# Ledger of designs, part 15: VH-VL binders against Nonsense-mediated mRNA decay protein 2 (upf2)

Target 1, 242 residues: Nonsense-mediated mRNA decay protein 2 (upf2), of Schizosaccharomyces pombe (o13824r41to282)
Amino acid sequence: LKKNTAFMKRCKSSLTSENYDSFIKEIKTLSLKKFIPEITAAIVEGMMKCKATKDILSSVKIVWALNLRFSTAFTGPMLANLYCALYPNPGYSLCHESYFELKQNENEVSEKDRSSHLLKVRPLLRFLIEFWLNGVVGTPEDFVSYLPSTDSNDKKFRKPWFEEQNLKKPLVVLLFNDLMDTRFGFLLLPVLTSLVRTFSCELFTTEDFEDKETLELVNRLNPVVWRTYLRKSLNSYVDKLE
Below, E stands for the ipSAE of ESMFold2; O stands for the ipSAE of OpenDDE; V2 stands for 0.75 times the mean of E and O plus 0.25 times the DockQ between their complexes.

## First folded at step 4 (VH-VL; framework fv_mosunetuzumab)

Design s37 (from a1 with heavy chain I102L, light chain Q27E D100Y; at its last look DockQ between E and O 0.58; V2 from the best seeds 0.00; counts 0 for: pae E 8.0 > 2)
Fold by ESMFold2-Fast, scan of step 4:
Formats: C-alpha cells, sequence, structure tokens
Structure s37 (fold): chain C 242 residues (1-242), chain A 121 residues (1-121), chain B 112 residues (1-112)
C-alpha cells in the first residue's frame, strides 16, 4: 500500500516538529498494525537523525502516539532494538576493548571502525535517556523478553542479557554503572560529563529540595537509594581520574 | 588546557570568498561538535552551523545554506568555515566554539578568540 | 526560529548593587518531561569572545562567581548579579538551544 510505504519512508527521513501534526493524523487513520516491525525500525532510524531537542521531543511524542494505539507490541521491540544496537552482545561493557573488536581481527583495527562505534553510542544513549525521562522504560523487565536469544552451540557462551537481580534495577543505574567502569580507562568520560552536567539532581542529589514538584519528579525518575549509590560511584570515578 | 585558536583577520572585496580556520587542542577533537557563530558590528550573535568532526556531518542555518561550507581535518584537529559570495553585511567577527551533542546541549563552554572578516570595496 | 529578546538594552548599576537582566523567548524552551530549560547566559567583554556563565537556565558554569545566578522557566528568564563588581562591566547574552541556537540582542551593563 502506497500510503503505508510512504509513511514508513517519512518515519526514516522526516521526524521533525514541522511534520508532527501530519504524523499524528496518519497514526490515527492508516492501517498500520501489520507493519509494526517495519515502523519500529523506521522510527528508530529517523530518531537517530534528529539533531535538535525540539525535533527529538516531537519524535518522542510520536512514539507516545504509537504506544497509545499499539501498546507494548510497539514499545517492547523498539526498546529491544535500541538496546541491542547499543549492546550488540550480552556481558560486554561500552568501555571494554572487546566492544571495538567484535567484528575485527587482531592487528586489523581501523580508525573508521572505532569512530563508527563511538558515533553510535551517543544517539542510542540519548534515546534510552529520553525514554527513561518520559516513562517509556523503567527497568530491563520492560523489554528483556524482546531481546534475541543468547544461547549458542557451545554451552560456555550462553550468557543472559541481564542477571536476575538486575532485571528490577532502574535501567539508568545500569547504564551509569557501565559508563563509570574504569577498568579499561576513561573512554566515555565526555559522555559521562554531559549526563552529569545535565542530570546531577536526578542522579546524585540526596538533600531535600525546596520545590516539592522537583522532589516528586526526581524521586519518580530515580529514588534516593539509587541516587546515594550513584553518588558513591561517581566519587570513586573522580578519584581515579585525579 | 582546552583551546580553540583561530586564523588572523581578513580583508576581502565583495564577491570574494574567505576561509577561516579553528585549531583545537587539549581534548579529543572528534568527540565534540564545532559550531560557527558570527557577530556583526553593533549586532548580536548569529549561529551559522555545526560540524561533527568524527562523521563530517554538518548542519547549517538556513540563512547561510549555499554560501557557507564547514569542513574539518582530523589529522590537524582543525575546523574550517568557508563563506563565499561575500557582501558588506558579512563584515563580522567569526567565532568557532565547541559543544557536546549527546543531549543536543548546544551551549558553548569554549570559544576561539574570533577572526575579524572585513568586506569592503 | 525561536526569537530571543532581552531587556533592557543597557543598564547602569552602582558598585555593590543588584543588576537584573531579562530574556524572553518567542516559544517555550522548557522540555517538560525532563524539566530542563534549554537556555544559557554569556558574558562578553570588549575584544574577547563570549564566556559561558549559566547553562540549563540556572546551573552556574565551573569557576563562575556565586554572585551570578539564573532563574526563570518556559519563556521568561532572568540573569541576576547580586552585587555588581567592577570586573562585571560587559555585554550579557542569553541563548536558547531547544532548537538550533539563537541569541538575544545583548544587554550592556555599566557602572552608574
Amino acid sequence: as target 1 above (242 residues)
Amino acid sequence: EVQLVQSGAEVKKPGASVKVSCKASGYTFTEYYIHWVRQAPGQGLEWIGWINPNSGDTKYNEKFKGRATLTADTSTSTAYLELSSLRSEDTAVYYCARSYDLLTEYYFDYWGQGTLVTVSS
Amino acid sequence: DIVMTQSPDSLAVSLGERATINCKSSESVLYSSNNKNYLAWYQQKPGQPPKLLIYWASTRESGVPDRFSGSGSGTDFTLTISSLQAEDVAVYYCQQYYSYPTFGQGTKVEIK
């Protein structure tokens, strides 16, 4: 159907605030249920092309409209898609050297491949953070069932995406633990700095807030037990950096 | 330790082109966007565009599309602004500035010293 | 484009007194779900590039004196210098980054 294929192409190329009303109208009127997997991939690709907060907010609202119409049938696979793009293999850290070697032979590491990996980290983290902020994702439980099987022919390579204890932890806490992993240097320090500068209250503040509304928002996004935990982790990171 | 050092002042005739450089040091050049901002005499600051040195991807203010070209040389950690078809109203101090892009946080913690471009007949 | 308008264009304040600069945006620069205002303030002295003072409307950049503070939300923002010092004589600019960057026209702060 021409209209449906046109819709999917616009999802890839034109997720801008100027087109918001057009997208909302089409989501309400077109027969999209058969094409959810294709729409999910197209939306993710289009979101990665958004270069201004106004356009990113528009794309998040479009995701909300799709969620209202199709519920977890859309958001589950979308979150799994984003997470797999950020973590192509279970058990690997974004800071681990093997992240850059997954498709490379020893002695053939190219600057191009490393640059490509680093370029993907930032927009993928951005959208996971946006979905955390908007309540689309809370914990790994929200999308773990949509992640691909990690079973292999060799039993020793069977790794779960998440340990049982981590399934109930806020996804943001798991992401920050990984970003603060210093075992392999400080590769993602600029990423961490950006997030700390922007979300210091949500991530690290354990003192009372003057504004009750701000306190309620912060407690909803990241409860004080995890803010205390992350503050200790950040202090350790800073100490190692010095 | 972070520094952005720009090329020296230029005087050009209407219709000419100018190319301004911005050499970065003290950080990983490919990790941050470089923006270009100009300031005409007695006017405010005006955003021209950004370049991602890692990908070569660019974004331009619509006003400068077709006249401005942003490039970067990762081997020398240097960004460039080329502005063509110069007019007298292009007389301005041109600044490079860095921003991070993770949260589209296009505020500028470090600026170059500025390059005065004078366009006169 | 989001248009930024500052007031006043020029302000004369005695040493040790409070200086207040206003900035209005043509549309909201508040992202309500993250409760962040995409607004920065800069100080520019003659012959120098702008220097970042405030980002996220109220977060002071490292090394910026406590007398500088930012406040406001949505479309109306204020930069306050609680006790003007001689070194604070400069032009001050607000900047939004909710969309692609746009700046206010600037406010010149002088000693009365």
Scores: ipSAE 0.753, ipTM 0.870, lowest interface PAE 1.1, mean pLDDT 86
Fold by ESMFold2, look of step 5:
Structure s37 (fold): chain C 242 residues (1-242), chain A 121 residues (1-121), chain B 112 residues (1-112)
Amino acid sequence: as target 1 above (242 residues)
Amino acid sequence: EVQLVQSGAEVKKPGASVKVSCKASGYTFTEYYIHWVRQAPGQGLEWIGWINPNSGDTKYNEKFKGRATLTADTSTSTAYLELSSLRSEDTAVYYCARSYDLLTEYYFDYWGQGTLVTVSS
Amino acid sequence: DIVMTQSPDSLAVSLGERATINCKSSESVLYSSNNKNYLAWYQQKPGQPPKLLIYWASTRESGVPDRFSGSGSGTDFTLTISSLQAEDVAVYYCQQYYSYPTFGQGTKVEIK
């Protein structure tokens, strides 16, 4: 029990590349099944503290190891928690005004409100994309059954990621459609710019690479048809900035 | 239009402390990390650490842990490096530099002009 | 920590000729899933802060002349100035950001 408590504390505060081997050993040997809810909460908290690529990648591999042992019993609740933190009002886009403390004039978004939202969204977006890149999640179908129970209310119909036509779409297509939604202006432009700079090849490139191994890897992760779609969407977004 | 403007040169005696400021403008201060890098005369670049101005979270190069303190004041968009127990080998130009905090892009697209700190008796 | 080692420490090159600077890391800075090398190059002229030239090992920063190019992967990287000009006299640094930042010791480029 004491080892299990220590494991969960390390998940909250010490998701580092230096601790990777210890995590893998503990995941293999400890009796963790009855603590999955606590582990998913601890992991999400710990991910917010990972600030170097090496540590983020180690965290993704630790999550993958938990997936290998517990399958969707772990990754389902973890992804559901991450999604709900990213989209606190299910059924709305990332740009929806409910992310902001709006004044009585509902169209007003202050620089302070925008800054607060960008800070909360940035770390969550990175981990979701990293999980997609590394095979932890591919589509909304992978975790839809772990979302909180649906009550009848006026927001139930606006949960578009999980509508039948979207359940099998690549997660990044749905995410970037939300990031590039201009109905409420260009609120997430700084986040979009950073993601484009980092993941351009995996998301947007439509031309062949000189390196055949790189091209094969990119095509396997994100087929040309979806990269073409995302490139067109990005071009439309950039045109609207003018 | 992004600018990082640092405080002026300092002359200090051994054992003293120095506090260097870095005033940011032309961008949203809380959305980017501020790093500190120093360069002794005729020497290379040495990373000191970073601060997330919004949360106050910091990371230090182990060489400076215990002597360096990074802080930020979001109301003035200003980051600070304080280095204590100064000695002659701390004589250097101290730079602040900006990086993204998303995706761990810790390369530095904007740098301050540098602050010469001279430690002599 | 990831140690960055540059060679040579100093390089004299005739005006208009090619300058080649090497950088080696003590461990790989390649993230194989996205095929990105977490490596940057900087130019520093006397009395100035460093200036970003290259990031992701081979991507030129905006406004950097195309005579500057970066190449390499994993642990071995190269900065090339295809036709050295007078304004290129500077010290050049490589820097990794796969982990917390570390810099090479610098390479001074001079006109022969």
Scores: ipSAE 0.014, ipTM 0.615, lowest interface PAE 8.0, mean pLDDT 80
Fold by OpenDDE, look of step 5:
Structure s37 (fold): chain C 242 residues (1-242), chain A 121 residues (1-121), chain B 112 residues (1-112)
Amino acid sequence: as target 1 above (242 residues)
Amino acid sequence: EVQLVQSGAEVKKPGASVKVSCKASGYTFTEYYIHWVRQAPGQGLEWIGWINPNSGDTKYNEKFKGRATLTADTSTSTAYLELSSLRSEDTAVYYCARSYDLLTEYYFDYWGQGTLVTVSS
Amino acid sequence: DIVMTQSPDSLAVSLGERATINCKSSESVLYSSNNKNYLAWYQQKPGQPPKLLIYWASTRESGVPDRFSGSGSGTDFTLTISSLQAEDVAVYYCQQYYSYPTFGQGTKVEIK
C-alpha cells in the first residue's frame, strides 16, 4: 500500500524522464489494479505539469506501459479523466455546438475564463496528440462508457462527442474541429500556430515528403483524408479571423 | 519590430539582491515565454529559467532555484528577474529572451541587449 | 541535464573558405513523435546578445544568409559556413531544447 501510494504521488508530481525507469519497474511489479481510478486521475494531473519534450515523451511511454498491462481498464478511465479535465463543466465545454450563443443568452463567458480554459486545454491537447501518434488510444469509443452520466442539460453540451458517427473518429480530429471555431478568436491562434509548427506533418500535411518512410508512417497513424480535413478547417479558421 | 529592452548595469555587494527588467514591445506579450540566460565574462551561456506571462507559470534551472524569482507584468509588458544572495560568481551579463508560448520550443528568436550585473566587495 | 559539447573550441579559417563547427549532445535530441531535432545554433559577436541562426537543427531563421547551414541528427550536429565572410567572426553556440535549455561551450571563429 505504501508503495502504491508513493507511485500515485509520483504520477501526480513527477512524470519526468528522470523517473521513467522507476515508473516502468513499478508498473511491472506493483499491484496497481485496485488503484486504477486514482492512478488515472493522478496521471492526468501529472500530464498537466510536464514542461519539456523529453518529459512528455517519457510520460507517454509510461501511459503506454500502463495501457499494455491493464488495457482498457486503465486507458478508458484515463481518457475519461482527460476528457473531464478538458471540459470541467458543461458551461465551458468546447463541445457545445451553440456554446457562445447559449452563453450570450445566459451569461457571457468572460475573456478571462476563456483564457483559463485554454491554458488547461493546451497541454492536454498535446498529450492527446502524442497518444494518437504513439498508438495508445485514438477514439472516443475507447472511453465514452467511462464518462460520468449526464443529465438533460449536460447532454446538450456533450452531444457532439457522443454521436455514434464520432465514436470511431480520431479524438484529435474531433478536438481540432471543435477548437477551430472562431469563437475563441485570437486566443486560439497561438495554440494552433504552435501545433502547426510542431506537428505540421503528422496533422496537416497533404504533400509528399522527401522522406517517404516518414510519410508512410504518418499515413498509417493519421490518414491523409483527416489531415486534409484538418488543413481545410485550419484555413477556414484563419480566413475568418481576417 | 520585436524588441526586448533591459534595464541598466548593476553593481551589488555580496549577499544583496538584484532585479533586472525586460520590457517587451512589438508583439503580444502574453503569447510568448520570456527566458533568462546569463553569461559570465569570457564564458558560455547558462539558462536560468522561463516565465509564461499569461499564466505566471515559471520553470527554473535547479541551480538557481530558491535564489531566482521570475515575474511578469502584463500591463507594462515587462518581465523581471530577481536574483538574491548574490555572489561574486553571479557576475555576468544577464539576457532576457523570447520563445514560443509552447511547452517544447525553447529556442530564442529575440534577445534583450543584456544587463551587466557586477558583484564585488 | 543534456550536456552539449562543441568542437573545436576555436577555429581559424581563411576568407571565402568553409568553416565547420561540430556539436554533440550527451543524449539524443531527436523527438520520435515528430522526427525533429530540438537543436538551435546561435551567433554571438562581441558586446552583443546571441543571434538565432538555425532551429530544428537545419531550418534557417529569417534573414540568415544562405551560407549558414545546419545538419545532423540525434546526437551529432554540424554548423557550416560555406564561405566565411569577415562579418562572420564570432562565437557560435549550439543549444538543445529537447529538455530544458543547455548550451555548448561555444566555438570562436576567426579569420586566418
Scores: ipSAE 0.792, ipTM 0.917, lowest interface PAE 0.5, mean pLDDT 87
ESMFold2 (binder alone), look of step 5: mean pLDDT 93; pTM 0.949

Design s38 (from a1 with heavy chain D57G Y106W, light chain Q27E)
Fold by ESMFold2-Fast, scan of step 4:
Structure s38 (fold): chain C 242 residues (1-242), chain A 121 residues (1-121), chain B 112 residues (1-112)
Amino acid sequence: as target 1 above (242 residues)
Amino acid sequence: EVQLVQSGAEVKKPGASVKVSCKASGYTFTEYYIHWVRQAPGQGLEWIGWINPNSGGTKYNEKFKGRATLTADTSTSTAYLELSSLRSEDTAVYYCARSYDILTEWYFDYWGQGTLVTVSS
Amino acid sequence: DIVMTQSPDSLAVSLGERATINCKSSESVLYSSNNKNYLAWYQQKPGQPPKLLIYWASTRESGVPDRFSGSGSGTDFTLTISSLQAEDVAVYYCQQYYSDPTFGQGTKVEIK
């Protein structure tokens, strides 16, 4: 009882690599099923506080352990929460002007607005990519049933992630389509540059890996057809940077 | 042209505080972390901490917690390191350096020229 | 803290010869999710700040001569200068960024 409350508090405030072993032990031993909604919220809050790669990896492994024990009962709501945080205005893309308070007759996004936007989306994008790489999420189908219901599809810029043609596409393909959306300029170029440099092999390599185990894992997560698609999309995006 | 320009050398007595500035130019100040690293004469490099100018968030090396304070002024694109309760062991060149932090790429592509802080009687 | 240990402490190499500097981390700095080693190398000349040479263990920074190369993975890393020039006399540092940044103690490269 008391241990469950302490566990949730630590998920919120102390989700670090130093505490990794105790978290894994507690996930395996405590009776947490009744507290999954509270744990989901606490973990998301704790994840946003992780800065160093070691701490981020640790938190991803903790989420993986919760996924192994509770499956979609934990993972579905967590992914839905992350998606809704990334897209707070339903139907709009990451690059849509609605994220920026542009005044009438302005034709560019200010540095202040860009910086504020990056601050909000950076950790959310990092964790979605990390969860995709670690197999916590594959496609939008994995969490569509946990999203708030919508009965209207009249918005011009409504995201197509949850349309039938996109439900089974790798999550990363849909994320990068949004990141590479140039209709509103190059608003997320710093994020795209960082992701390309950090995850180039998993996202864009069309050659086979020499390590057979890595090749099999990458081919399951992001088949060569989608890696080829993303490489072409990136080349197109770079060509627009003149 | 990216530049980090630091304030001039300081001489302080034990127990005093010192505040070093680092003025950034040639890039969007709020898109990079500023780290502080020191180097005692003839010794290696020691990381002190980082500040995110966009949020004001900071992290410190445990060795400097309670003595180091990192701040940033976005209106002047200037980061500051204040080190209190100075000891002779704090005599060092203090560097600011920028890092990309969208995916914790905490390697340092540009450095300030360094500020020598001498702590003597 | 991840402890970084360099070897040797100092190295004397003739002009035009190869210089090899080693760096060991107390734990792996290879991130399995992206297969990247969170390891950088710097050059520092007297009176100057460090200059970035290599990041991601083997990626050369723009403007750095191709005689500088980085290799290794996990816990064991090497910086190689294939043909030492007079201007390469400096102290070289490895740095990990898998966790909070830590540096090796430095390797001084001198001409024989």
Scores: ipSAE 0.088, ipTM 0.672, lowest interface PAE 5.9, mean pLDDT 82

Design s39 (from a1 with heavy chain N54Y T104S, light chain D100E)
Fold by ESMFold2-Fast, scan of step 4:
Structure s39 (fold): chain C 242 residues (1-242), chain A 121 residues (1-121), chain B 112 residues (1-112)
Amino acid sequence: as target 1 above (242 residues)
Amino acid sequence: EVQLVQSGAEVKKPGASVKVSCKASGYTFTEYYIHWVRQAPGQGLEWIGWINPYSGDTKYNEKFKGRATLTADTSTSTAYLELSSLRSEDTAVYYCARSYDILSEYYFDYWGQGTLVTVSS
Amino acid sequence: DIVMTQSPDSLAVSLGERATINCKSSQSVLYSSNNKNYLAWYQQKPGQPPKLLIYWASTRESGVPDRFSGSGSGTDFTLTISSLQAEDVAVYYCQQYYSEPTFGQGTKVEIK
């Protein structure tokens, strides 16, 4: 128990490359099955604190190890927790005025609070894309059953990714549709610029690659149909800026 | 027009402290990290640390931890570097520079003009 | 801590000729998940702050002339100036951002 509690604390505070070997050993040896819900919450909290690329890479491998040991019992709830951290008001997108509004409480959430939360979830955007590129997640259908139940009569808690028409769409397509939502201005332009810069080849390139090995890898990670769709969406967003 | 404008040159005695400012304009101050980098005369570039102006979070190069303090005032869009217990080896041009943080994009697209700090008896 | 080593320390090149600067990292700065190298290049002229030329090892910053190009992957990187101009006389620095930022010692480019 003591070791399990220490493991969860390290998931929250110490997702670093220096701790990688220790995490892998503990994932293989500790009796963690009873604590999966706590571990999924802890690791998402730890992801919010990852800044250095070496720590992000290490954390992706740690998640992969947990996926190998526990399969959907870990990965489903982890993705649900990540989604809920990205969307604190589950009915509304990142760009929506109601992103933080709790209709039941009828209390205002300040612009400062919204900006602060977006800064905290920025690493989660990177992790979600990394998980999609590495096959940890494909579509909302992969984890919809692990989301908290909502009152079907109360449409304030609608989950846009989990509408029937979106369940089988690639997760990053839904993510970028939300990031490129211009109805409330261009609030996420810096975030979008950074993601486009980092993942341009994998997500936005429609040109052929000279290196056959690179072309085969890119096509395996993100087929040309979705790269074409994302490039078209990006071009539309840029046109609206002008 | 993105600009980072730093305070003027400083001359300090060994053991004193210096506080350098960096005023940002032309962008949303809280959306970017501010880094501090120094360059001793005729030498290369050395990273000191970064501050997230919105949260106040900081990270320091271990070499400067305990002597450098990074702060930011969001009401004036100004970042500050305070360096204490100055030695002659601290004589350098001190630069502020901005970066994104989302994907650890710690390359610097805009720099301040630099502040010369001279430590002499 | 990642150590960056440049070569040569200084380089004299005739106007219109190719200048090549090398940069080596003590460990890989390639992030395997996105296949990107966390490596930037800067130009610094006397009395001026450094100016960003290249990021992600090979992406040219807006406004930088196309004679500047970056190449390499993992631990070995190159900045190339295809046809040296008089205004290119400067010190050039590589920088990694895979971990906490560290810079090479610089390469001084002069006219021969």
Scores: ipSAE 0.000, ipTM 0.483, lowest interface PAE 14.2, mean pLDDT 82

Design s40 (from a1 with heavy chain E105Q, light chain S32D D100E)
Fold by ESMFold2-Fast, scan of step 4:
Order: sequence, then C-alpha cells, then structure tokens
Structure s40 (fold): chain C 242 residues (1-242), chain A 121 residues (1-121), chain B 112 residues (1-112)
Amino acid sequence: as target 1 above (242 residues)
Amino acid sequence: EVQLVQSGAEVKKPGASVKVSCKASGYTFTEYYIHWVRQAPGQGLEWIGWINPNSGDTKYNEKFKGRATLTADTSTSTAYLELSSLRSEDTAVYYCARSYDILTQYYFDYWGQGTLVTVSS
Amino acid sequence: DIVMTQSPDSLAVSLGERATINCKSSQSVLYDSNNKNYLAWYQQKPGQPPKLLIYWASTRESGVPDRFSGSGSGTDFTLTISSLQAEDVAVYYCQQYYSEPTFGQGTKVEIK
C-alpha cells in the first residue's frame, strides 16, 4: 500500500508539531505491522532533524503512540538505531577526541567539527532523556540485544556496547556520566548546560516538593537516589571547571 | 605464534630521516592496531602514535606530530615508522607493539624486538 | 597529559622475599562509568622489549606467574611480587591508557 510508503516518507521529513494529529490518526488506522523496521529507521532519521522543543515533544508523543500499539517490536529496534546514531562505535565516548578521528583521522578538532558535533548530539541526547522520563526506556538491557554485533564489524572493535555492570543502570545516568567525562577537557559543556537547564527538576533536584502530588510524580519518574547521584556528579564537574 | 619482527639498527646524521619496519605474523594483521614506542638509552618509554592497518587511520603524540609518519602495507603485513628532521635527542630504541583498539586497549600484549636508531654528527 | 610517577627508583630484595612497587598518576585513571582502572604493568629485562604483566590494574596476563599481583584504584597503584625469584630481576613500568599512553620512569628490581 502506497499510503504506508507515504507515511514513512513523512516520518523522515515532516516530524513536526503541526503534523501531530495526522500522525496519530495514521498510526491508529494504517496497516503498519509489515513495515515496522522501515518505520523505525524513518522515525530515527526524522528525529535527528528536530531542532525546536515543540517538535521534539511532539515526536516523543508519536513514538509513545507507536510504542503503545507495537510495544517492543518497534521500541527496542528504534532505541538501538537512535543509540547507534549517537555512538557510531562501541567503546568510544562522546567527549573523546577519537570520536572525530574515526573517519577524518585529524588530531585537532576544528571549530566547524565541534559546531557540527554539538548540533548533532544535542537532539539525540534530549530524545533519549525524554524517552527515559516517559518510561519508553529504563536501562541498556531494554535494547542491547538489537544493537549490531561487534563480531561482524571491524574486529578491532572487540568491546561490548555496555559493560555487564552497566546493563541494569538507568540509561540517563550512563549518558550524563559520559557527558561529564573530563578526561579530554570540556568539549560538550554547551550540551550539558542546555540539558541541565531543561531537566533540572526531574534529574538534579534533591529537595522535597511542597506539593505532595508533584513529589509523588517526581519520585516515580526519577527516585531520589539517582537525583542525588546526578547532583553530586554535576557538582564535581563544575568544581573541575574552576 | 604471534610475532612482530623489526628492521635492523640504523645510524643517521642530524637532519636526516629514518624508516623503521615492523613485520607481523601469527595473527590477522588488519584486526589490531600497531603502536610505536621509543626508549632513549637508560631511560623510560615514550609513546609516538598508532596506525589502524585496516583503514590506514593514524594518531600521533603531539610531540611527534609533523615529524613522524606511520604507514602500513597489508599485502606484506608490515607497519612502518618514518621519523624526519632527526636530532641527537632522537637516539633511542624504537619498538612496535600491538593493541586491540584506541580507547580501552592501549595496553600492549606483543612487542617487536626493537630497532636502535643512533643520531650522531 | 597524565604524568606517572613510580617509587622507589631502585629496589634490592632477597630471594623469596616480597617486592612492592608503587605508581602514582597525576589524575585519576578510574573511569566511573565502567568502574575500571586504565592501568597496566610491564617487565623489561636488559636487551629485551617490555612484557605485559597486568592490565586493568589487577588482571594478570595469561602465562604470568601467580606471584605477580596488581592492586590500587584511582591515582595510587601497587605491583607486588610475593616471593622474588632470580628471573624477576628487571625494570618494571606502569602505564596509563585512560588518555594517550604515558609510562612511569621505571623501578629497577635487583637481588640483595
């Protein structure tokens, strides 16, 4: 059906808040089961093009609707595709200069390379954090089985995507640990600053909320133990900036 | 049996260039990075850089950038270090060594026997 | 640039006795996300290349005798030879791989 092909093209190019109602209607009415792999790839491509907060939040709701209808058949592969877009090779940090050298083989990171990197990783990180807050993903275990095999890749990359001890940790904790990796300087400081401002209450507040309803919601989404951990990590990072 | 076999000792004058070879055997050459490390007489070890023989990608210690050139020939399973604009301070034993990747496995499980490069006027 | 400092520079130990070598990094080489210390130890005998003994601070390389052990975390590391044998006379180097590889200055182990 041509309608299904048109739906996939719109996922790639028109994943905007203005098209939200149309997408939700199509998810409810179209026969999409045979095209889940193609839709998964198309949605990730569309998400990488989202810049405005309204479009990002709209895309999160569209993904939630697909999750509600197709569950792990869509969500696992989608998260794996999104994670691979953020991390092209296992064992590499977003903050390490080698991230830029894998294809270009240059020792110095130019301002153009830095600007391009910041533009690319910011929306991808925002999506993964939003998905974690909405319960679409909890830990790397939810999607690790859908990541490409390291054995079928260049055998120089013999590292697993995740160390065993990290498989059960909240994904958001692992992402911020990588963002706050100071081994190679402060390359992603603008990204970290933006995400901290956006998610300060949900991820970094250790104070009790006066409104009991709000306190219950926050504790359900991100327990105080992880908020305390993330706050301490952020304080350590700020101290190193001096 | 994994082996890295290096070329013989060289004597060069200041300002000259030297090219050292490292022939690998006993494993798939393109699956591992080759690093170069030098050791001045009676002193410690200093990392120069690595090459990925599969892609030709290289990375250099900033101190050697512009003077060191790392290459590899997959048809002969041989890696090369060329060091230009030689000074007396470059007198050292030069080692090639193998590692898995560039971030987490920069420890070296197999080493060449070393090549002594002497720079004298 | 992470600076590795070893102590002592030279150590004389009797056969069968314990030898302890210390290594300090100018910055932590513990990566919190995977809880691993990016530190290796090598043995170098005169006229030979270095030989890998230990990686990940405490993991012994295959074929390395049980008398060799590594310990420590963060910035302070120790290589221990529980019962020194004649063949253990060598210079020992620590190496970090948390960033671009850097080595300690070496510790020479001799028989008393």
Scores: ipSAE 0.000, ipTM 0.407, lowest interface PAE 17.9, mean pLDDT 80

Design s41 (from a1 with heavy chain L103F, light chain T59Y D100Y)
Fold by ESMFold2-Fast, scan of step 4:
Structure s41 (fold): chain C 242 residues (1-242), chain A 121 residues (1-121), chain B 112 residues (1-112)
Amino acid sequence: as target 1 above (242 residues)
Amino acid sequence: EVQLVQSGAEVKKPGASVKVSCKASGYTFTEYYIHWVRQAPGQGLEWIGWINPNSGDTKYNEKFKGRATLTADTSTSTAYLELSSLRSEDTAVYYCARSYDIFTEYYFDYWGQGTLVTVSS
Amino acid sequence: DIVMTQSPDSLAVSLGERATINCKSSQSVLYSSNNKNYLAWYQQKPGQPPKLLIYWASYRESGVPDRFSGSGSGTDFTLTISSLQAEDVAVYYCQQYYSYPTFGQGTKVEIK
């Protein structure tokens, strides 16, 4: 127990490359099944504290190890916790906070508070993309059953988390559709620019790679149909900027 | 136009503290990290640390931990480096520079003009 | 604790000739998820701050002349100036950002 409590504390505070070997040993040796809900919350908090690429890579590998050991028992709840950190409720959008619903419902959340929240949680966008590229998540169906119930008296919470048509779409496609939503201006242009620069080949290229192993990996993780879709969506976004 | 404008040169005696400012303009101050880098006369570049102006979170090079303090004032879009217990070895030009944080892109597209800090008896 | 080592310390090249600067990291700075090298190059002239030339080892910053190019992967990197101009006299630094930033010691480029 003492070891399990220490493990959870380290998930929250110390997801660093220096601790990688000890995390992997503990994932293989400790009895963690009972504590998966606490671990999923702790890891999401730990992800917010990863500030170097080497530590982010280490964190992705640690999550992958937990996924290999515990499968959907860990991965579904973890993805649900991560998604809820980015999207606090079913009506939420990163580009806006449902402006009309906020005005009608007399919500006390200010534009300053919304902007501050986006800046705080935007590092988690990287983890969603990393998990999609690594095969930890494919589509919303992988974790939708672990999201909180949407049955409530609030208009925002009466909507499903995902429309039926979107449940089987790649999660990264839905993320970029939200990032490229221009109905409320170009608020997330810096975020989108950074994401495009960092993963341009993985998300947007339609060219064949000469290395057959690389081509096979790319086609498995990002089929040409979705790369073509994302590239056309990006071109449309750029056209609206001009 | 993105600009980082630093405070003027300082002359300090050993054991004193110095506080250097870096005023940002032309972009949303809270969206980028501010890093501090120093350069002793005729020497190379040495990273001191970064601050996230949105949260106030900081990261320091271990060599400067306990002597450097990074702060930011979002109302004036100004970042600060305070260095205490100054020694002659701290004589250097101190630069602020910005980086994006979402993919830890800690390369620096815009730099301040530099602030010369001279520590002499 | 990634140590960056440049070679040579100084280099004299005739106008219009090729200048080659090398940079070695003590650990790989290649990120497996995006297959990019987290390595930048800067130019610094006397009395000025460093100026970004190259990021991700080979991507040229906007406004930088195409005579500047970066190459290499993992631990071994090169900055090439294909046809040295008078205004290229400067000290050049490599920098890794795979971990927290560290710089090479610099390479001084002079005219022969």
Scores: ipSAE 0.639, ipTM 0.830, lowest interface PAE 1.8, mean pLDDT 84

